# Ledger of designs, part 25: VHH binders against Endoribonuclease YbeY (ybeY)

Target 1, 156 residues: Endoribonuclease YbeY (ybeY), of Chlorobium chlorochromatii (q3are0)
Amino acid sequence: MSLELCNSTRQAIPNKRLLQAIRMVVQGEGYEIATITGVYCGNRMSQRINRDYLNHDYPTDTITFCYSEGKAIEGEFYISLDVIRCNARHFNVTFEEELLRVTIHSALHLTGMNDYLPEERVAMQAKEDYYLQLLKTQKSISPQKSTDNAIFSCNS
Key: E = the ipSAE of ESMFold2; O = the ipSAE of OpenDDE; V2 = 0.75 times the mean of E and O plus 0.25 times the DockQ between their complexes.

## First folded at step 15 (VHH)

Design k8 (framework vhh_nb_b201; at its last look DockQ between E and O 0.69; V2 from the best seeds 0.54)
Fold by ESMFold2, look of step 15:
Structure k8 (fold): chain B 156 residues (1-156), chain A 124 residues (1-124)
Amino acid sequence: as target 1 above (156 residues)
Amino acid sequence: QVQLQESGGGLVQAGGSLRLSCAASGFTFSNYRMGWYRQAPGKEREFVATISSGGSTYYADSVKGRFTISRDNAKNTVYLQMNSLKPEDTAVYYCARVYIIYWGNTHKVHMDVWGQGTQVTVSS
C-alpha cells in the first residue's frame, strides 16, 4: 500500500486532511489502495500534462490517471493550486474547501466513477458533498458547485 | 519490462476465421483494461475492441457480431476471435494496455503499451 502526496509549490496545503479525504473516499467506495500518488502543482505542470496527454494547451483543476480497474487502485492525479485558488475565489469558498473538493473528485475518478453524462455529474457532485460533509468537523466547507462546466484558470 | 506479444496472424480466405493471442508480462494483468487495434496499409491505426478487467467488452461498429475479445487472467493473455473475415480486415493487429485519464467532465482511453503487432491478411 502506498499513498503519497507531493507538493511542488510553496503554497501550504493541509496534508493530513487531504490524506484523510483520499482514504475515506477509497474505503467508502469499497476499494483498496495499491499505489496512489497525488501531485499538487502550479499551472505550468498542469498545462504541460494537458498538452502532452490531452491535446489542449491550458491548465485544468485536476487530471486523474486511473491505471487500474480492479479492487486495488493504481493511479495518480495532478491538481493545479493556481486553478484551485482562482476557482475558490469565483465560488466564494475557502482555498481549503475547494482543494478538498477537487481532491475528493480525483479520488472518486480513481474508483472508476465517470462524470461525462448529466446523471453521472449529479452523482459525482452528490458524493463530493457527502465526503466533504464527513470532513466538515474540522473545517468550514460549503458546497457551492452546481454547474457542469469546470472553471478554467484565471489570468493574473 | 512491461511487454505485450501478439501471435496467431496469417493468411486466410475471405469468410474464414483466425484467433489472435496477446501475451502480457511485467504488470498485474488482471487489473488492467486491454484492447486490440489495427492498421491497414496506408491507413491510420484504428480501434477494434477493448475488454475491461472484469470482462466487459466494447467493439468498433465495423467488427461487431464478427469479432470477439476475451481474456484469460490466469495466463495473462487477451484473445481476439475473428470470424467472417473480409478483405478490408487485412491489417497489422496490435494489442494494447489501456487506462483512463479524467479531466473536466470528460475522459479518454489512453494506450500506454503496445505490442509489436501480428499480420492478418484476408484474400478474396
Scores: ipSAE 0.538, ipTM 0.782, lowest interface PAE 1.3, mean pLDDT 86
Fold by OpenDDE, look of step 15:
Structure k8 (fold): chain B 156 residues (1-156), chain A 124 residues (1-124)
Amino acid sequence: as target 1 above (156 residues)
Amino acid sequence: QVQLQESGGGLVQAGGSLRLSCAASGFTFSNYRMGWYRQAPGKEREFVATISSGGSTYYADSVKGRFTISRDNAKNTVYLQMNSLKPEDTAVYYCARVYIIYWGNTHKVHMDVWGQGTQVTVSS
């Protein structure tokens, strides 16, 4: 089991809370983490990935690669902090809140949750709200094994 | 290393049957969606069938009712039972590991691991 976050930018991010958010979602939805890598990057990297894999030559808030469909989750996601910043301003929320929301969103996708249809989007947004609120009410972060948690800087 | 290896192809007359196998190694097979694709001479590679980790299946219209995809997680193997074969089924058949890319409210199916393929020839 490994959960790793990588920040390729110079922007500080709430690492512990992000890890907690991912764990909460995965566990809350009845799944386990096999291997999850979260990459927080800028528009350049986001756009490159979007272009290369999706033929969309523009940055986006998140791209989630879901490898597994079982209870043990294998996947990775790429979140553009630049887009998060823009979204935060647009939605009149803090950068951290938007970042956590999008991270939760990505984690929900890793559990197989979809937002293709309008009703699915509503459901997923409700889940986002739920976990975001849950995260806010948490008084402490449960200790994790050192081998199950890694935070590192990515090379751009 | 991650690897897929197809087998079971060959020459068969129209109306006959073949069973293809794809042996997987180097990854947790039971977690992944698997798929079969085929490429006929002069044509693009096309989807044939897919099976989720949970066993849900989906087929191309051209093979529906004739082909059956299945898997044995204990053997790290995905199968394609092909019945009522037609000459138009002649192709190289490929096994693939499948995953989904999410962005916004949309998704894309992607294959990141392929076998070398196995030739299926159906004579009239």
Scores: ipSAE 0.445, ipTM 0.791, lowest interface PAE 0.5, mean pLDDT 90
ESMFold2 (binder alone), look of step 15: mean pLDDT 89; pTM 0.880

## First folded at step 17 (VHH)

Design m1 (from k7 with H108Y; framework vhh_5c3l_4; at its last look DockQ between E and O 0.86; V2 from the best seeds 0.71)
Fold by ESMFold2, look of step 17:
Structure m1 (fold): chain B 156 residues (1-156), chain A 125 residues (1-125)
Amino acid sequence: as target 1 above (156 residues)
Amino acid sequence: QVQLQESGGGLVQPGGSLRLSCAASGFTFSNYRMSWVRQAPGKGLEVVSDISGSGGSTTYADSVKGRFTISRDNAKNTLYLQMNSLKPEDTAVYYCARVYIIYWGNTYKVHMDVRGPGTQVTVSS
């Protein structure tokens, strides 16, 4: 089992809450972690990934690679902190709230949840709200320790 | 080592049928989405169909809907493509592929991870 978060920027992020959010989504949706790598980066890396994989020349808030469809998730995601900052300002929410929402969004995709159709987008947002509320009102208390890897910074 | 091997291609007249098979090994087959991708002479790769790891969800290109059926047998580690009502424009090399999903901006794409060597299907009078 490996859960690793990498921050290639100088922007501080709430590492412990991000890990908690990912674990809550994965467990809450009935999945396990084989490998998840989360990369928090800037617009340049996001734009490069969009060009290389998606034929877009602009950054997006997140890009999620869902490698497996089994119960044990194999995947990775890339979140642009520059886009998160802009969107947080636009939506009048804190940087941390927007970052947690987008991280939860990425984790939900890793569990196989789509958001292409309008009905799917409504369902996705409802799940995002649900897990954000859980993070605010109740901490996860585990009677057994996880074997997850610790977060380390990813220097570009 | 991931291995995919297609079989079942051949020559067939318009209106005929073929069933393609793909033997998979070197990975837990049921954990991965699979696809049939084809390449007609002088053309790029076209995704024909894909199927979820469980077999519960399938998609088809518009050009083959109603004529082709993708299926999988997870106990035999085998992917299938039943091709009915074949047309000359179905002539191509057909590849079995393991695929994964990339999500962004309220959309997604199926990305080819690895493919087999392919099997030739020729539809001609």
Scores: ipSAE 0.784, ipTM 0.849, lowest interface PAE 0.5, mean pLDDT 89
Fold by OpenDDE, look of step 17:
Structure m1 (fold): chain B 156 residues (1-156), chain A 125 residues (1-125)
Amino acid sequence: as target 1 above (156 residues)
Amino acid sequence: QVQLQESGGGLVQPGGSLRLSCAASGFTFSNYRMSWVRQAPGKGLEVVSDISGSGGSTTYADSVKGRFTISRDNAKNTLYLQMNSLKPEDTAVYYCARVYIIYWGNTYKVHMDVRGPGTQVTVSS
């Protein structure tokens, strides 16, 4: 069991809060973490991933790779901090809030939740809101497993 | 190491049936969505059918709906494709594939992760 977060940028991010968010979502949805890798990157990396895997040559807020469908979650996601910042401004929320929302969003995807249909989007957004509020009301949660890793710097 | 090996292909007449099998190893089989894909001569890869890790959800290409049935035995780490009412158009190399879902925006893509070497299915009179 491992939860690893990588920041390939120079931008500061709320490391503990992000880890807490992912754990809260996974556990809250009735799953466990097998292997999750979250990568926080810039537009360049996001665009590269988007291009290489989806044939979309532009950056996006998050790309989530969900590998498993069991109770033990395996996956990874790539979140562009640049897009997050733009979205935060657009939605008139803080950078941190938007970042947490998108992280929660990605974690929900890892649990198998999707937002393809309009009603599914609404449901997923409701979950996002729920976990965001929960996160605000709770203090930092200790790592569930000793193998969980905090944010580290990585190469793009 | 993740390994997939297809079997059960062959030559069959139109209207005939075949049952493909795929032996999986090197990973927790039940945790992964599996898919059958095929490649006909001169054509690209086509997703034929997929099945969730638990086997509770299945999908089929329109071209095979009602004729093909995907199933799995997680205890045996085996994926199956029952192909009935075969048509010449079904002639292809059939691959067993481990797949995963890529989410972006408000959409998703099923991505083929690993596939076997394939088994030839030929439907001809």
Scores: ipSAE 0.539, ipTM 0.830, lowest interface PAE 0.4, mean pLDDT 91
ESMFold2 (binder alone), look of step 17: mean pLDDT 87; pTM 0.866

Design m2 (from m1 with W104Y; framework vhh_5c3l_4; at its last look DockQ between E and O 0.81; V2 from the best seeds 0.60)
Fold by OpenDDE, look of step 17:
Structure m2 (fold): chain B 156 residues (1-156), chain A 125 residues (1-125)
Amino acid sequence: as target 1 above (156 residues)
Amino acid sequence: QVQLQESGGGLVQPGGSLRLSCAASGFTFSNYRMSWVRQAPGKGLEVVSDISGSGGSTTYADSVKGRFTISRDNAKNTLYLQMNSLKPEDTAVYYCARVYIIYYGNTYKVHMDVRGPGTQVTVSS
């Protein structure tokens, strides 16, 4: 089991909190981590992924690849820090809060949670709020016995 | 190595039935959503049906609803497609595919990760 986060940008991100958020969501939803890779990138990489896989030639806040449908989560996600920054300003929240929210969002997707319908979106947003609040109240979550790797620098 | 191999295709008359099988290896079969896709001559790939890892959820293209049934035996690492009331329009190469979901924005895309070489299904009088 591995949880790996990659930052391809120069911008500092709250590594421990991001890892905690993912673990909290996965565990909270009753799942376990098999293999999760989170990539924090800029618009260029986001746009490339969006283009290559979705035929959308523009950056987006997150693209989440969910590989598994069991209790052991396998997947990866790509979050554009540039879009996060823009959204944070737009929503009048901190960069960190928005980043955590979107990370939580991606983790929820990895657990199989959907936001296709308006009511599902509302439910997912409620979950996001729940875990964000939980993250604020909890100082630390004991890491799962896994080969989790912290943030690493990755090439484009 | 992930491998998928389809079988059971052939020539059948309109109204006939076929049962396709797909043998999977090289991965934990029960953890993945599987799909049958087909490609008719001169047309693009069409998702025919998919089934969740556990088999508890299935979907069908409108064109095959009521006629086709997707199932799986996770103990045997095998995916099935029962095709009844076959029509000439069902003529295609049928592929077994391991699929995953790409979430983006407020929507999603089912992506074929791996597929087999395919099996030919021909419906003709």
Scores: ipSAE 0.305, ipTM 0.691, lowest interface PAE 0.6, mean pLDDT 89
Fold by ESMFold2, look of step 17:
Structure m2 (fold): chain B 156 residues (1-156), chain A 125 residues (1-125)
Amino acid sequence: as target 1 above (156 residues)
Amino acid sequence: QVQLQESGGGLVQPGGSLRLSCAASGFTFSNYRMSWVRQAPGKGLEVVSDISGSGGSTTYADSVKGRFTISRDNAKNTLYLQMNSLKPEDTAVYYCARVYIIYYGNTYKVHMDVRGPGTQVTVSS
């Protein structure tokens, strides 16, 4: 089992809260973690991934690779901090609030949740809101000891 | 290591039927989405159909909807494609593939992770 966050930028991110958010979504949706890697990057890496895998040449806020469909999740996601900052200004929310929402969104995709149809988008938004609220009320319950699920930072 | 082996291809007349099988080994079959992809002469790969790890969700290309049925037997580690009402344009090499989903911008794409060597299906008079 491993859950790892990697930051390929010099911009600070709230590692502990991001890990808590991912764990809350996975557990709340009834899943387990086999391997999850979260990569926080810039527009250049996001553009490269979009070009290489999705045949378009522009960045997106997140790209989520859902390798397995069993109860033990195998996957990874790539979030562009440049897009997050732009979207946070547009939506008039803090950078951290937008980053947490998009991280939760990616984790929900790892549990197999779609957002292609309009009703699926509504359901996804509702789950995002639910886990954001839950994270705000339970932020002080994070584990303090190193375990197999402990934070492993992977900076560029 | 991951191994996929197709069988059941052959020559059939228009309007006929074939059933393709794919034996899978080297991974926990039920945990992975599977797909049939095909390559017609001189053309690129086309995703024909995919099926969730549990077998509960299926998707079909418009060109085969209503004529083809994807299924899986997780106890036998086997993927199937029942092809009915075959047309000459269905002529292709058919590949069994393990696939995964990439989510982006409120849509997704099915990406091929690994495929077998393929089986030839030829539909002609």
Scores: ipSAE 0.763, ipTM 0.844, lowest interface PAE 0.5, mean pLDDT 89
ESMFold2 (binder alone), look of step 17: mean pLDDT 87; pTM 0.867

Design m3 (from m1 with S35Y; framework vhh_5c3l_4; at its last look DockQ between E and O 0.72; V2 from the best seeds 0.56)
Fold by ESMFold2, look of step 17:
Structure m3 (fold): chain B 156 residues (1-156), chain A 125 residues (1-125)
Amino acid sequence: as target 1 above (156 residues)
Amino acid sequence: QVQLQESGGGLVQPGGSLRLSCAASGFTFSNYRMYWVRQAPGKGLEVVSDISGSGGSTTYADSVKGRFTISRDNAKNTLYLQMNSLKPEDTAVYYCARVYIIYWGNTYKVHMDVRGPGTQVTVSS
């Protein structure tokens, strides 16, 4: 079993909370961890990955590589902290709350959950809210997210 | 390291049959969806068929439905393609490929991570 978080930036992130969130999602969805690597990076790395793998030249909040289909998850995700900061402002939530939500979102993808269709997006958001609530002492979190994981730019 | 090796190609008459095999090593074979893809002379790469890691879900290109059958033996780390009622237009190099899914935004794609060197299938009189 290997669960590793790597931060290639100078921005502090809540490592213990992020690890807890990933384990909670994986266990809660009935899966096990074989290997998961989470990389928290900036827009340059996100943009490079988008260009190299996805044929577009802009950063996104997360890119999730889901290698396996079985109960033992093999995968990676890359989260741009620059995009998280912009999205947190847009959604009027804290940086930590947005980071946890996007980390949970990536972990849910690793379990095979899609969010392309509108019904799938609703189900994904419901799962995100559920796991966010389980991580906190409060019962709810304010719903201020947009309709998608927009690729925000703070450059303008 | 991850390795895929196809075998079983050859020359057959129209209407004939071949069975392709793909030996896999270096990864947990049963955890991965696998593809058979082909490239005919002067054409692009075409997905022929795919099979889930467990073997419980399969799909086929319209051009091969009813004639080709994909299967896997997870105990032997081997992927198969049974090709029946072969036609000249099935002439191609056939590759097995390991795939995974990349998610971003509200979309995803299936990415071919590794493919073998291929095996030639020629259907001619």
Scores: ipSAE 0.665, ipTM 0.816, lowest interface PAE 0.9, mean pLDDT 88
Fold by OpenDDE, look of step 17:
Formats: C-alpha cells, structure tokens, sequence
Structure m3 (fold): chain B 156 residues (1-156), chain A 125 residues (1-125)
C-alpha cells in the first residue's frame, strides 16, 4: 500500500496537509489506501492529460483516475496548481484552502463518490466542507505508513 | 505487467452456447470492475456486460440480456462470460477489459484501460 504525491512544479505546496487530507477522506469514508498517486502539476501537464485521455485540449483543476471499486483504493489524480491559483482568486479563498478542497474532492472521487447530478454535487460539496473543516481543526497528522511517500519531484 | 487473455471462442450454431474465459494477471483483479466488450465486423466496440470487483453487481447490454451471464472467480483471477442462445448477430471478437472511471469537472468517462487480444466468436449455421 502506498500513497505518493508528486509535484512537478516549482511552487511549494503543503505536503503533509495534502497527505493528511487524502488519508482522512479515504479512512473517513470507510476505505483503505492500496495505491494512490497524486500529481500536482502545471497547466501544461494538465492540458496534456486532459487532451490525451478526455480529448479536451485545455487545463482543468483536477482529473481523477479511479481504478478500484472495492475497499482498497487504487487511483491517481492530476491537479493543476495554476488552475487552483485562479480558482482561489475567483472564490476569494487562499491557495492552500482551494488546493486542499480540490485534493479532498479528488480523494472523494477515488472512494467512488460522484457529483454528476445537482443533488450529488451538493452532497459532495458538503463532504468537501466537512473534511476541510476537520483538517483545519486537527493539529496532528495521521501516522504515515512505511510505504507512503511524501512529495517527490515528478519526472514527466 | 497487466495482462488479460481471453479464451473459449469458436464456431457455434445458432442457439448454441459458449463459455468465454479471461485470465487476468499483473494487478489486483478483485479491485476492478471488469467488462466484456465485442466488436463485430464493420462495427465499433460494444459493451456486452460488466461485473463489479466483488461480483455483486452485473449489467448487460439489452441485446444480450437473458442470454449471457457474466461472472468472476477472484481467487483464480478469471472473468467468465456464459453465452447461451447465441445468434448470428453475436458474431464478433470478444474482449475482456479492465476499466476505470475518469472524473473531471462534474462529469465522468468510463475508460477501458486494458483489454486482451480477444477471442473470436462465430455464430453461423
């Protein structure tokens, strides 16, 4: 079992908080981590992924690949820090908050939660808010498994 | 390396039966929803059936509903498709596929990540 985060940008991100967020969501939803890879990238990579897999030639805040349907979560996500920055400004929140929210969002997707319908969106947003608040109130970081890796440099 | 290998195809008369198998390796088989898809000559890929990782949920295309049964043995890393009451229109190359869901925005795409080389099913009198 592994949780790995990769940052392909030069921008600093709250590594421990992001890891904690993912773990909180996965565990909170009653799942376990088998293999999760989170990639924090810029618009170029986001757009490339979006283009290659979705035939959308533009960057987006997050693309999440969910592999598993069981309790052991397998998946990966790509979050554009550039889009996060823009969104943060738009929503009048901090970069970190928006980044955490989108990371939580992606993690929720990995647990099988979706936001296809308006009511599902509301529910998912509520979950996002819940975990975001929980994260803010918790000062301690969840124990890291030996197989979990913190942020590393992406070679892509 | 992720691998899928279909078997069990062949020539059968209308009304006949075949049982396809798909051997999976290189990944945690039970974690993935698996699909059977087929491609008839001159046609695109068609989803035939799918089964959840646990096997507790199955779906079928309308064209095969009541005739085909998808199952899996997670202990053997094997996917099955029992095909009964076969029709000429069932003639196709049949593939097993591992799928995942891609989420972006408020929408999603089911993606066939890996499939085998396929097995030919021919239904002919």
Amino acid sequence: as target 1 above (156 residues)
Amino acid sequence: QVQLQESGGGLVQPGGSLRLSCAASGFTFSNYRMYWVRQAPGKGLEVVSDISGSGGSTTYADSVKGRFTISRDNAKNTLYLQMNSLKPEDTAVYYCARVYIIYWGNTYKVHMDVRGPGTQVTVSS
Scores: ipSAE 0.343, ipTM 0.718, lowest interface PAE 0.6, mean pLDDT 89
ESMFold2 (binder alone), look of step 17: mean pLDDT 83; pTM 0.820

Design m4 (from k1 with E50D K59T; framework vhh_ozoralizumab_d1; at its last look DockQ between E and O 0.73; V2 from the best seeds 0.50)
Fold by OpenDDE, look of step 17:
Structure m4 (fold): chain B 156 residues (1-156), chain A 125 residues (1-125)
Amino acid sequence: as target 1 above (156 residues)
Amino acid sequence: EVQLVESGGGLVQPGGSLRLSCAASGFTFSNYRMYWVRQAPGKGLEWVSDISGSGGSTTYPDSVKGRFTISRDNAKNTLYLQMNSLRPEDTAVYYCARVYIIYWGNTYKVHMDVRGQGTLVTVSS
């Protein structure tokens, strides 16, 4: 079991809260973490991944790779902090809130939730709101195993 | 290293049967939905079957439904494809594949992450 976050940028992010968000979502949805890697990057990396895997040569807020089914979650996601910053301004919310929302969004995808249809999008957004609110009310971060909550820097 | 190794292919007459195997290594096999795909000469990849990680759910296209049966032994990290009532049009290289879903925006893409070298199935009289 491993949950790791990588920040390839120079921008500080709320690592503990992000980890908590992912764990909260995975557990809340009735799953467990097998292997999850979250990568927070800039537009360059996002665009490269988007190009290479999706043939879209532009950055995006998140790309989530879901590997597994069942209760044990395996996957990874790439979130562009540059796009998050832009979105935060657009939605008139804080950078942190938007970052947490998108992280929660990605975690929900990892649990198999989708937003393909308009009604599914609404449902997923409701989940995002729920977990975001729940996260805000958390008094403490639960300790995890040593293999979890690893924060590392990666090459961009 | 993630590896998939197919076996069991060969020459068979129409109406015959073959059983393909795929040995998986380098990952938690039971966590993944696994796929069989095939590529006939001059054609693109075609989905043949898939099975959930637990083995509780299987799907088939109409082209093979009722003739092919996918199964798995998670204890042995092995995927199987029982092919019955084989037809000439089933002639192809058959691949075992690990697939995942890529989410971006409000859409998704099914991605074949890893595929073996394949095993040739030739159905001919």
Scores: ipSAE 0.211, ipTM 0.631, lowest interface PAE 0.7, mean pLDDT 89
Fold by ESMFold2, look of step 17:
Structure m4 (fold): chain B 156 residues (1-156), chain A 125 residues (1-125)
Amino acid sequence: as target 1 above (156 residues)
Amino acid sequence: EVQLVESGGGLVQPGGSLRLSCAASGFTFSNYRMYWVRQAPGKGLEWVSDISGSGGSTTYPDSVKGRFTISRDNAKNTLYLQMNSLRPEDTAVYYCARVYIIYWGNTYKVHMDVRGQGTLVTVSS
């Protein structure tokens, strides 16, 4: 079992809250973690991944690779902090709230949740709101002190 | 190392049947969705069927629906394709593939991660 967060930027991010959010979603949806790697990056890396995998030449807020279908999640996600900053302004929310929402969104995809159809989008937003509210009440789960959960800087 | 090995192809007359097998190794087979795809001479890759990791969900295009059945035996790490009422248009190299899903925005795609070497099916009188 491993959950790793990697920050390839100089922008500080709320390590413990991001880890808490991912664990809360996975456990709350009835899943287990086999391997999850979360990469927080800039527009250059997001754009490169979009171009290489998705035939886009523009960045997106998150790209989620869901490798598994079983109860033990294997996957990774890439979140552009540049897009998060822009979207936080557009939605009139804090950078941290938008970052947590998009992280929760990625974790929900890793549990197999889709948001392609309009009703699926409504359900996804409801789950995002639910987990964001749990984090706002500071319902902290004290994770084990494990180096597996340590955040570190990535270099691209 | 992840490996997929197809077998069971051959020459068969129109109206005949054939069962393809795909032996999987190097990964937790039951945790992955699997595809059968085929490539006819001079054509691109065509989706033939897919099955969920548990085996509980299967889908087929109209071209094979009712004639082909995908299945899996997770205890044996083996994927199957039962092909009945074969037609000359089914002539192709058949591949099994491991897939995963990439999500972005409000959309997704199924990405073919690993594909076997293929097994040739020829349907001819």
Scores: ipSAE 0.642, ipTM 0.826, lowest interface PAE 0.9, mean pLDDT 88
ESMFold2 (binder alone), look of step 17: mean pLDDT 83; pTM 0.816

Design m5 (from k1 with Y35S E50D; framework vhh_ozoralizumab_d1; at its last look DockQ between E and O 0.65; V2 from the best seeds 0.47)
Fold by OpenDDE, look of step 17:
Order: C-alpha cells, then structure tokens, then sequence
Structure m5 (fold): chain B 156 residues (1-156), chain A 125 residues (1-125)
C-alpha cells in the first residue's frame, strides 16, 4: 500500500493536508489505498497528458486515472496548479482551498464516484463540500503510513 | 511486467462454441476491470464484453449479448470468454485487455492500457 504525491512545479503546496484529504476520502467512502499517485503539475504537463491520453490539447484542472474496481484503490491523478490558481480566482476562494477541493474531487473519482449527470455532479459536489469541511475541522493530521510518500519533485 | 496472454482460439463451425482464456500476470488482477475486444479483418477494434474486478458486474454489446459470457477466476488470475452460437461475423482476433476509467471534467473515457497478443477465432463452414 502506497500513497505518493509528486510536485513537478516550484510552487509550494500543503503536502500533509493533501495526503490527509486523500486518505480521509478513500477511507470515508469505505475503501483502502493500494497504490495512489498524485501529481501536481503545471499547464504544460497537464496539456501533454490531456493530449496524449484524451486527445485534448489543452490543460485541465484534473485528470484522474482509475484502475481499480474493488475496495483497494489503484490509480493516479494529475492536477494543474496553474488551472487551480485560475479557478481559485474565479470562485473567489484561496488557492489552497481550491487545491484541496480538486484533490478531494480526484480522490472521489478514484473511489468510483462520477459526475456525468447533473444530479451526480451535485452529489459529488456535496461530497467535496463535506470532506473539505471535515478537513478544516480536523485538529490533527492522521498518521502517515510507513508506505506513504510525501510530496517530492518528480519528472513524470 | 504486466502481461496478458490469450488462448483458446481456433476454427469452429457456425453455431459452435469456443472458450477463450486470458492469463494475467504482473498486477493485482482482482482489482481491475477486464474486457474482451475483437478485431475482424479490415475492421477496427470492437468491444465484446467487460467484467468488474470482483466479477459481480458484466456488460455486453447487443451484437454478442445472450451468446457470449465473460467470467473470471481471480484466484487463477484468469479471464474467460465463453462464446456460444458463433457466427461468421464473429471471426476476429480476440484480445483481453485491462481497463481503467479516465476522468476529466464531467466526462470520462474507458481506456485499455494493456492488451494481449490476441487469439484468432475463425467461424466458417
């Protein structure tokens, strides 16, 4: 079991809170982490991945690859910090809040939750709000498992 | 290394049956949705069936529904496709594939990241 976060940018991000968010979501939804890799990147990497895998030649806030169909989650996601900044401004929230929200969003996808239909979108947004609020009320960060890796620089 | 190896293909008469197998290795088989796809001569890839990691959910296109049955033995890391009532139009190379879902925005795409070399199924009188 491993949870690994990579930051390919020079921008500082709340490493521990991001890890907490992912763990909280996965566990809260009744799953466990097998292997999760979260990559925080810029528009260039996001666009490249979007282009290569989805044939969309533009950056996006998150791309989530969900591998698992069972309770043990396997997957990865790519979040563009540049898009997060833009969204934060647009929604009049802090960068950190938006980043956490999108991270939670990606984690929810990894659990099999989707937002295809309007009602599903609303439900997912409600979950995002729930976990975001829960995260804010947490006084202590859950202990990091020995197999979990904190944020490090990566060239993926 | 992730590997998928198909077997069980061959020549069969119309109305006949075949059972394909796919041996998986190099990954936690039970965690992944698996699919069968096929490619007929001169045609593109066609989705044939998929099954959830646990085996609790199966899906088929109308073209094979009622005739084909996908199953899996997670203890043996093996995927199966029972093909009954075979038709000439079922002639194709059949591939097993590991499937995952890509989410972006409010849309998604089913993606096959690993596929075997395939096994040829020929339905001919």
Amino acid sequence: as target 1 above (156 residues)
Amino acid sequence: EVQLVESGGGLVQPGGSLRLSCAASGFTFSNYRMSWVRQAPGKGLEWVSDISGSGGSTKYPDSVKGRFTISRDNAKNTLYLQMNSLRPEDTAVYYCARVYIIYWGNTYKVHMDVRGQGTLVTVSS
Scores: ipSAE 0.160, ipTM 0.575, lowest interface PAE 0.9, mean pLDDT 88
Fold by ESMFold2, look of step 17:
Structure m5 (fold): chain B 156 residues (1-156), chain A 125 residues (1-125)
Amino acid sequence: as target 1 above (156 residues)
Amino acid sequence: EVQLVESGGGLVQPGGSLRLSCAASGFTFSNYRMSWVRQAPGKGLEWVSDISGSGGSTKYPDSVKGRFTISRDNAKNTLYLQMNSLRPEDTAVYYCARVYIIYWGNTYKVHMDVRGQGTLVTVSS
């Protein structure tokens, strides 16, 4: 069982809050973690992944790989911090708020939620709002030892 | 070692039926989305159908919708494709595939992770 976050950029991110958000979504939706890897990167890596896997040559806010469809989640996601910063300005929200929302969005996809159809988009947004609000009431906690928990920087 | 073995292909006349099977091993079958894809002579791979790990959700392109039915028996680690009202354009090698979903923006795609060796279906009169 592992949940790992990698940051391949020089931009600071709220590592503990991001881990908390992912765990909250997965457990709140009734799932367990087998393996989840979250990669926070720049536009270059996001664009490369989009080109290689998705047949288009531009970065996106997140790309989520859902490997399994069972109770124990196996997957990974790639979030471009450059896109997050741009979108935060566009939506007139803080960088951290946008980053948490997109991280929650990626975690919801890992639980099997779609957002392709208009009604699915409404349901996804509602879940994002719910978890974002719940997370806002939980500021920080003291760390405890766990074999399910790791934070490290990535080289790419 | 992940292994997918297709069977049930053969020669059939237009309007006929065939049922394909795929025996899966080396992974927890019920945890994974499965797909049938096919490759007609001289063509690339074409998606034929998808089924969720539980079997509760199925999808088909318009070209086969209403004629083909995907199913799975998770107790037997077996995927099936029932093909009815077969047409000459259904002639292809049919592959069983383990797949996963990639999401981006508000869209997604099904990505083929591994596939079997294939079984030939020929529809000819």
Scores: ipSAE 0.660, ipTM 0.827, lowest interface PAE 0.9, mean pLDDT 88
ESMFold2 (binder alone), look of step 17: mean pLDDT 85; pTM 0.844

